# Ledger of designs, part 22: VHH binders against o59646

Target 1, 363 residues: o59646
Amino acid sequence: MKNPKFTENQKEIEKEEFEFLQKLNFIIKESLELFNTNLKNSMKFINYITLPIIMASIESKSFNPFSEIIEKHIAFILNSKMNSLGYKFLPLGYSSDLTYENDNSIIHIDIKTANLENPSDFKDTVPLGINQSSYPGVLDCKIRGKNIKADCKKIKVYPNIPTTYNNKLTITNALLFIYPDYKEIIDEIREDYIAIRELISINLKDILTPIEGSLEEFLNYKPSNEKKRLEPILDNIVRGYFIHDKLRHEFSENVEKDLEEFEKKIIGIAKKLKEREIKPVAILSISIPNGELAPHYDDEIVSGKSWGSSFRYHYKKSGNSVFKGLDNKASRAVFLHINKEYLPVLKKYFDPITVYELTEKRL
Below, E stands for the ipSAE of ESMFold2; O stands for the ipSAE of OpenDDE; V2 stands for 0.75 times the mean of E and O plus 0.25 times the DockQ between their complexes.

## First folded at step 7 (VHH)

Design p5 (framework vhh_nb_b201; at its last look DockQ between E and O 0.01; V2 from the best seeds 0.00; counts 0 for: pae E 23.0 > 2, placed apart)
Fold by ESMFold2, look of step 8:
Structure p5 (fold): chain B 363 residues (1-363), chain A 118 residues (1-118)
Amino acid sequence: as target 1 above (363 residues)
Amino acid sequence: QVQLQESGGGLVQAGGSLRLSCAASGFTFSSYYMGWYRQAPGKEREFVATIYSGGSTYYADSVKGRFTISRDNAKNTVYLQMNSLKPEDTAVYYCAAYGTWSSGYDYWGQGTQVTVSS
């Protein structure tokens, strides 16, 4: 387990990665108030987006209903600041949405949100897709917890991102935003929404006057490759009623009462979401090693559980969280922000918690 | 009002040196990223160098190793030291200020002519 010497090219790669990490850390830390202001502006419209959030939560389990909004606001900030630093936005297919170039580098930045209650997504490690690293990962032989007798460290998992583009160095970073678990708020209303869909379903005749056989035939009809038809129709009626103020008073009095009661619950959930602190509880900024740095990070970049379709970067092992080729041994992972209101909850996952401060004093 | 005023341009022989200055007023200079761009006749304006508020510097490939950007926050001034000048460096050089997102606007100077003779 020896550490071979870094080549001169590898040292230059690490210098470029370190310098970009410093720029990214500065941008994000200096932009936290702008991010919060932008997010609060979006929250002015929370009443309009709460129902779509609830509806989406039934189709897929979401632990952070704001993840898209967060990602879009951070992307806006980065796009603005990166241009002022001489980087141009570079949309590439099948890469991260935040790809930039200058004369020397192609930059990939991935914005990740993680649920505070799921520490495997953020504690000492960061998950990576095959489009989020250029470093070949080592295969993990412990699938399902079983050990096998093969030396799996000889098997590499190759990502989609090359180590260079047209002689421009690939630099990859992750910004990891840890948020509280919002599932309990959404679960509070999810069952009520399912009940409202069912209520509408059994009362469709109040608002859809059938032609003989046509309504029942329509609702039961399916395309050759589809298995469901009624659910989109029910969701459409929900949108019509609650968002577009249509179909009011088309149902019986008892149905209308139940719909109005659910509307009050939506408003209550919107208030709870607006009152919940939506600033991140912690922000991690991570420089992911370029693949030309092999083998220096082989012990730290390992395939995910799905046989080479994903990776993990173990950025925090004893002695492993640094730019190994730089004299200063600077950290590749930096905590940019910790929200002190969540320290008791964070201590369930990090005991003890060491708070790192990026240097603020300049000039 | 924000103002950026370049100075130090002129005529110089190939292989010579020149130092450009850009004096800034009307904003908190130490929080701004400062840079230099240039534009030759009939060509698009191109990036030359940037210095960030933290002191990190970046250069276009065409000038790396020959040009050095620096700043003096006490004097609200950014500099471009231009060594080993070539005829293709002939252009109008523009100072630029890139604010934080909260400050709103990118600002440009009026430009200073640099001419490098064969």
Scores: ipSAE 0.000, ipTM 0.099, lowest interface PAE 23.0, mean pLDDT 77
Fold by ESMFold2-Fast, scan of step 7:
Structure p5 (fold): chain B 363 residues (1-363), chain A 118 residues (1-118)
Amino acid sequence: as target 1 above (363 residues)
Amino acid sequence: QVQLQESGGGLVQAGGSLRLSCAASGFTFSSYYMGWYRQAPGKEREFVATIYSGGSTYYADSVKGRFTISRDNAKNTVYLQMNSLKPEDTAVYYCAAYGTWSSGYDYWGQGTQVTVSS
């Protein structure tokens, strides 16, 4: 159906946004196995990042140690697929997230990961930096202090990303991966970590180092004869950790047996992480409207309570989850993948309009 | 009610050309992106080409420069022009229609045989 409120230029903007959504859909559908079995497909990358982050997480009790690992792996796969479609990675300095260009458009992809047990991260909004889109945000600027009472109307915050640059339209997409809770995996390895600490008096962070040089330098490392006592541990260099000479003095009374047990525990942890398939519950594409479309969408669809870091895109607010200028009224928040086992849980958090694309005919 | 019907396959000598057509019915064609896939005997199905609603295209490396995908929204039809055909192009060619979701609203045709003689 035609929407007469839209100018022809605004309709063309939505057509370009919709076409990019189709390209993301293609990437996800044709490459789903790469996202479903990422530990098998990126074992070396996971080994170099996963173990040090998990060790740090166990000590700090951080909420989700896998978020950074998953996000980096997704970015790696997505970058390869975007390049194959003719998009060039573009480091513009506006945002450290993924930015690409082709002959017609500049694409900003903001990769989001969410835990299924934390619905506030995915049920109606996603975090959005003001410098990640061309859409003007709205800040609640009521200021009240000890002796200052100033109520102002909500302040529009204009992004420094233009709606079009050198005839290239800027498009922003939040690509959200929802994962199941990994608490069981963390709980499973926690006992092994405690057992390791009983074998040595050294903080594991001080003796486990992620790869900091080139992969070639790491793989070509050869210990001297004076370090031959650590050779059994160096057989595990492919697992992405390097154990410092500090271990030698801690195991001085029974070094060979204690090093063997230590290595066994570290290998056990790494093996449990490598054997796990990190599969998304669902993958959701959220097309943030280009700033030229602002007259047609709720003026608070990008809003925050504090400057910068708390801005959110409200993709369910006032029907803003649809392309209003397109005849088909396609959704801006679209599931690209859903694991059917989790459909009942997802239905609790997503309104019927969003879910209808997966459970009902809408044609 | 949804149907994708391929046509235009057949036998052709190496170096020849064929134009495949896929007629679509039962859905809003202009809202879908379209693809061509092929499957040779004893092999997995492989991607050939896709065309999006706005007309941009993407091709498998094996067919770049030889094949051209196009669409006609007024006729609800997608085409695959195949030039400089090789024996390795021998396969059943399938038309696919993709919605912007994974719910089973993707549609596949029955396939059309292309045989390229050596």
Scores: ipSAE 0.668, ipTM 0.890, lowest interface PAE 1.2, mean pLDDT 71
Fold by OpenDDE, look of step 8:
Structure p5 (fold): chain B 363 residues (1-363), chain A 118 residues (1-118)
Amino acid sequence: as target 1 above (363 residues)
Amino acid sequence: QVQLQESGGGLVQAGGSLRLSCAASGFTFSSYYMGWYRQAPGKEREFVATIYSGGSTYYADSVKGRFTISRDNAKNTVYLQMNSLKPEDTAVYYCAAYGTWSSGYDYWGQGTQVTVSS
């Protein structure tokens, strides 16, 4: 075996990680009904949730228009439950969605949403940001297929958080919510939205009054490492049209008519979305090893996605990705919930499926 | 200024032992992962061993069971105990410290020659 034997300290780390995973399993299971109910309540306002629909329509990849809503509901519930268990909410300025403190540990939880039709987020690896984990990953010295440095083969990705905060152990967990894909619904309005943006663009001077300078110069201005401002402004105007009645008076009659028709389409799409079942297909929890365990998990952790300044760690789904519990070996990747109706589909991506009941089971 | 100075290299017979030392200065030693690399003639530099801040160790398969890496934070020194040396272990051995994310190890020593005769 390429890996050394576990030290006593490393065993203790895994024990703490395992115990937290069990706690998280319990919390999510007991909160699932409440979560679903709360999400359904948000959907009562789907006709007014135009921004997420618009955002979903302009994304090239499958986008869940409910992702933000889902994440907020989970955060709300977890905050309450974690507090009841003696954890204190402790934001530390990192990108973890949730950070908690108890007497012995600092807990980082990253909440992620994924679509069933986009398996890149869960099939082989689960991504996690460098500011969410203490694990020191390695990336190829490439950006978009090009070497960033001729003499560089690999880049050491240093975590933004330590393995230990003084006497408190860093624990990181990714919580993945897998949902059905709504792409087929969103695609119905994609071309319409593009047309609307174009329409607004050609009429932009009639809509926007610059305070200083030229509107064209403003829209074409590109700060270092930023995109042009045109698309965000157009999106803002479209959203504003739906929210503010006075904005409608800024458009010519023809443009207004077209916008009204588009609004009807958006409402129609919202209705279709509401009629879909908005329940998770599955909830997957991944315990990311503490950085002190690197000698044992280097083959299981990959750092693969470099998007500009963004680096991510990926946990590999392998049969060897286990840690020792108190008495038995346990998987670091565990399904906390599975909709049985989707089990055949999930089996295409996960084999075996590991779940917690009273004990770990493989399905 | 960061400095890594290796010592302890030399000529040894096959089956013999050497202990390398690396004295570090110019950075917070206890906070860094330290390691050893080696480069044989005509070959690429290869990983030998690393010791993490918490004391965990990791070895290349080729040296596992024969080499032991250790550190003394009070002395800002990393050690490599090399036992059961083989001719294929002949190389320049480099001490390394983790630096920035733009490279694997950011700081390197000048290296010390280890020669194992058959």
Scores: ipSAE 0.006, ipTM 0.206, lowest interface PAE 12.9, mean pLDDT 80
ESMFold2 (binder alone), look of step 8: mean pLDDT 85; pTM 0.861

Design p6 (framework vhh_nb_b201)
Fold by ESMFold2-Fast, scan of step 7:
Structure p6 (fold): chain B 363 residues (1-363), chain A 119 residues (1-119)
Amino acid sequence: as target 1 above (363 residues)
Amino acid sequence: QVQLQESGGGLVQAGGSLRLSCAASGFTFSSYAMGWYRQAPGKEREFVATIYSGGSTYYADSVKGRFTISRDNAKNTVYLQMNSLKPEDTAVYYCAAWDTYGRTEYDYWGQGTQVTVSS
């Protein structure tokens, strides 16, 4: 962002960021149908990916079930496409939701979701982990006016990624999906969700165990039209997350009844979600200036005084100063998809000049 | 043939009010966002207010609470109600129209109307 010195490294990084943006745009537009129908046509993702993530969220005592559902489904779809572009998936836990590499670069993708009715989640900032910036330290978090170091989220944080790692450029992209108000859908499943949480916490706490690493195995799965190998892998993930098979046959009749009720409510939630079609309002790509954020902490381009091991990147304050080496071909924040029915609302929150799709004429 | 024609400018005392109108023709008015910009002598053109096709509005900080933008799709007209005018509001006010989808190649501008606020 405000970098008055254009080094050869900066030009090379911006070139790689721009090339990745073009590839990402291609993937998103090609895969748009999958995002539009995933809750109706992809019950597997709800049952086998989404529910394990909900379980993990319940155990952490920090829970937004619908955000988790959408983010993990997006991650799976994106992963299935990235391999076709020559990117190799790196296991989860490497400073982002998804990490890939090719011969020239390491690419970090942070998948974000936002509800159109909560503009604070999308109109001015995007939250990022401190391990995805040039900021080397741990950010203080603020709870009710008091500053507390990042342990409030109790997240294990990898150090910030330099702009070059082992002779490969590192780039970071925040991929934000804005959805229509799904609060009514959440409210419709709320009672079942509460019942599930109580069953886990009170009745089943000693039985349900997650499988470490199973999501990494799942996300590294390469889909095939001919050979359906996904189902056995997902079945193993579900079993490991929800029920400890070794003990099931020794359970009392009451425990068996609780397990049946748990399974029934999970299926009920999946069916209710399948009946709702949720299409993204917009998909926004934000190219994070990896390695350049620390100087901008005082400029209010970065803020981090609120919560946990994260900070806010104020992408609207970065202007059009980046990608100048590409003849002003693109800004750091650009829409990859806009649902035209929602344009009036989007224009309310975004500068009209910057609300555009990535196209050949705008690049 | 696209045309935007402003009217309603003039001389007014500080603290007074004016209502600007912009009559549009030659395009599907209801599908366009409409806005007002102003340019004071020796200064760059600055944004004042916009109203989107769906009726949402957005204002520059300098005019928030004093100016109100509105539209009448039946009359193909956009309005700017200016209250509590200050000498700093003296400028030529321009009406603008742009595609709802943000395609700048379809942006249209009027000729402007002079607003002078005396102290």
Scores: ipSAE 0.000, ipTM 0.120, lowest interface PAE 15.8, mean pLDDT 62

Design p7 (framework vhh_nb_b201)
Fold by ESMFold2-Fast, scan of step 7:
Structure p7 (fold): chain B 363 residues (1-363), chain A 119 residues (1-119)
Amino acid sequence: as target 1 above (363 residues)
Amino acid sequence: QVQLQESGGGLVQAGGSLRLSCAASGFTFSDYAMGWYRQAPGKEREFVATIYSGGDTYYADSVKGRFTISRDNAKNTVYLQMNSLKPEDTAVYYCAAWGSYPTSEYDYWGQGTQVTVSS
């Protein structure tokens, strides 16, 4: 049909997506104070579960060294709130996304972090995995400007996630937490990390025999060219630390002194993290359309990466940022939280801030 | 002009029932989630119940099974039916409306209505 209208089923899909956005808005507003102290009150988590991840982030020279830790802390808070709303967590081994279900829906929440000093990570798009959304995309027939096919037609890309499963609607939402630059904290921690790494590689290698291979792999890990996954290596390191901490009273005096120095440096890192209050500048929610809605949205709202399993969703294209089948025409990309002191910086990058300011100014 | 107007508060004995109403104007009511909060003397404001645009409901543990939230989109009104009232339910009850607008607070609040439960 010419210029097809939304079917009743497609309107129902958008209504369920919008209802979930309202639930996320409620959860975020009720939990703001918990997000404001992301690392401060999680001492056991920092020392035994998250410390290897912090060390790996520092060594990898990642753009946001705390992103993995912050994302896991956020996930922990969100899980409690989702359970309170009747959603059951669906655990996936080594997955960074959060997947939930209730009687009507399967929910995929992808948590993203970005540094305010690097606008390219948040100003236009959000990356998505092929297992996080049901929306199909179209890729150019080019790799770095070079044609990969003689006919130069765009290649259809279909995600592995179905639009519905066992009568449950697939809903995908990305949550983007924007943070200020914390480089000075990272620089302070790096010295203690180097000391820990030297103690392990030189002084503690013999006593860490049960995890020797994993420690060697960790210490020699090169993220830019390494194909192995870090999670199993980090799990083995944490387990080994726990075993040796339990047995330290059976060791010689010299080995015990090295273990004491190791513990002292770990405690030092934990204290530095605990003393800093880490607050998001803004929290942006992006409601990715269900694949059943594709006929009503631009084919190019999802673009692929040439050598990865990830896509980019282009949330600043005006036609793609709205629930088109609903009478309210609400935005699919909305701020759930803004720290007003950063409003002038954010205004350089975000159209939704203009709408927010105009709406509040009229009341 | 946006307005939320609560009504139905008053004095009631323990074990009694009361129904609060909140009439909304100045916005597209059907697009907003509606909720009830309460504040007892000397305490912080606490959540009571919410009803989403699609009709799903969520309740605080302290009121589950006793309170029921409902809405009438044709009348732009949200209701809170309170049964088996206890002295601990004594508070000023506030109606709230929130949608998809970027804010760190609920979009709209009413002025509140007093509920007093005698022992």
Scores: ipSAE 0.181, ipTM 0.636, lowest interface PAE 5.8, mean pLDDT 69

Design p8 (framework vhh_nb_b201)
Fold by ESMFold2-Fast, scan of step 7:
Structure p8 (fold): chain B 363 residues (1-363), chain A 119 residues (1-119)
Amino acid sequence: as target 1 above (363 residues)
Amino acid sequence: QVQLQESGGGLVQAGGSLRLSCAASGFTFSSYAMGWYRQAPGKEREFVATIYSGGSTYYADSVKGRFTISRDNAKNTVYLQMNSLKPEDTAVYYCARWGSYSSDAFDYWGQGTQVTVSS
């Protein structure tokens, strides 16, 4: 630690962060069954925008193919419960993170999902944008393993969110849901996925070429460490045929039939998945410290991804939480739920495992 | 301030049963997960079973189907029902409380109770 002693203001900050962790734990434990993703209810989020992402993930096997659907479902459930804790939703724009306020604080919750078969997504770090946390980062001096400037590690990069706004304390939590690899469910839809790809390749080739991306890009899309989006391409295609009648009349009747078959196959996939429930293996809460607490943590706690547009927070080192604190009552990285069947697998990455339980403290 | 006191250990013949009890004091019992560990002579301490504050349970593979962990929040007590005991179950059994702010899975231990299973 840079400064070994906390000021009274810093102690009050940790107290508010701990109070939020207690409230979050209550919501998660009381609503655990609701966080089991019912695919029948979640299928309304499968559409011409999200399906290509799912299909690409299935082919690459690099990501959980249901992550976007699961994240939307989790967000819906959390939003329905936060009002009971006295928090008001703040619609600050488009993102997977949720923002709330009460009289004392503004809460930023970033929902993360991870596949148990891809430990790089959950074993030791969490990425957050500069608009999600008040904790300062540093300029990334390395691009693909090469140093670009010798002293750039000394340059602090400040996030867009202040430590306090309108006399309300900024609190950031990354809420990570870890899921098993549902290969059995994926296998049920693989044949329909292949049929869709063949239909696009054979019957829709000429239509997709002049849109915002090429058919080659769509069919050969493979997710990498950077998330790519194909939504604008498919949105423009669908809008051209269903919203703009004039464009529809410029194409043959065979194109309309091919688009109908495409939609039919999408519905078929949704129908096959509708009766399935996806349950989390574990739920990990990561409480990112308010920026006023930065003097008490090592510089190694945070690193940049690039030129300061996002930060990577190192919440665990050698199996243990590096962000210790919360008034010494709880760890900043702590499990709120564990499916006990998977405990031995989790212990490969978290040994020992710290589970949050309500503790009685005498003041 | 936290106190955990085990009881119910003893000598039993193979195939027999024993029920261990752990009386807890000095904290809000219902808010904590509780567990059992054991240590045989010349061996390291090993996990046996745990019960979370919500009532969910988890067992080591070596005891699944034979041991049952339970709790009585009104009596601030956690129990371990041991059936079909084997000589390999001979050990000192420890009651433990799960920690929330330490790196260790459990933050407090009882003094232990001896279980001896004869052939």
Scores: ipSAE 0.005, ipTM 0.149, lowest interface PAE 13.6, mean pLDDT 67

Design p9 (framework vhh_7ubx_2)
Fold by ESMFold2-Fast, scan of step 7:
Structure p9 (fold): chain B 363 residues (1-363), chain A 118 residues (1-118)
Amino acid sequence: as target 1 above (363 residues)
Amino acid sequence: QVQLVESGGGLVQPGGSLRLSCAASGFTFSSYYMTWVRQAPGKGPEWIATIYSGGSTYRDDSTKGRFTISRDNAKNTLYLQMTSLKPEDTALYYCATWGSYTSDYDYRGPGTQVTVSS
């Protein structure tokens, strides 16, 4: 059965998930202007660009600088609001972007960005690492090699995040910001971003001198195992260990010139981004079910197509089981914000769009 | 051109050890999560371990304590150290990228055979 009857325990799990969703909705709506215009209008614009680039450079995890910059910026804004909702930062060392706790739950927030021109990134699924939720994944995969092809189907992959921790329920939310076509922006900053990463071997403290407190803010944002992992990396930056061999040799001759070059490239990126209208088309909240709810959903709601690709949460496959213990009209994927200019485009992918509207009934 | 090439497999007696390596080229290895996967005869593929670009590791409980995943980003090489091998560990071992957020492309090697028998 795709949707067996809910027990009282399952209703309590969904109640906690829904309560967090309502709180998230409140802070997004109250802070909307910060998400819409912060990079364009902020006097601290360079700081908002510099810190995310440094963070991304240390991780060396992605080739998409715009997503990395915006996701880190969104994380900082959210972090400033979570304490007011009764959530305390909790450094558990998992791969979620932000982790918090209150008296009843552990909250994992995964921040995602998508380009409106790439509907495969948002219309049916959201990328979800198996390390980012308590829900088990299923591989419906293909193994490919020279003369080797095997299809594997419905192989369970178990999450690294438990369904409960210290008797508190684990809740996972993917917060997806959909932007207008930003490919032009990515193309414009790509070369400068790569050059900045290569210059990062210069002492991190010297780079962050214009941004007082940013290193402590960065470390407080990161889970405890990443802080421990990053300490040796930060020490090794002074030695030039993580830069390209050619640039490493050149630094020994012209350290002050390289710092000046770094500053110029950061300013260049900031100016290019400031000239753009950087505002989301929509903000979609996706409540990923706690793993204990797995018997009530299709086996493939968290699935991967191949061993080399990310898992995806297929949130529309969970639609007929969404919050039925609380409100059978609510969806696990709901819009917290829609820019009305883009409503016709969104209706192409979310039809009827009213299914994805949050229904709040307080009795 | 993306290439992953595994090596280090072979025939080993129960209780023995093997070190597998995976040489990567044609992509920015240091930016990718890397994983080891095995497939035993007549069974589906089984995930063993994943390592992030910075060295953090995640392992299946059935093999943790016996298998250790590691990487050398300067050499574009991924490793799997296997100890206390059992006949049940007999499988073809593959290396692959895991958690690619920028592409749906599959990057994996042809595999290296590990046989645990007397």
Scores: ipSAE 0.000, ipTM 0.116, lowest interface PAE 18.5, mean pLDDT 67

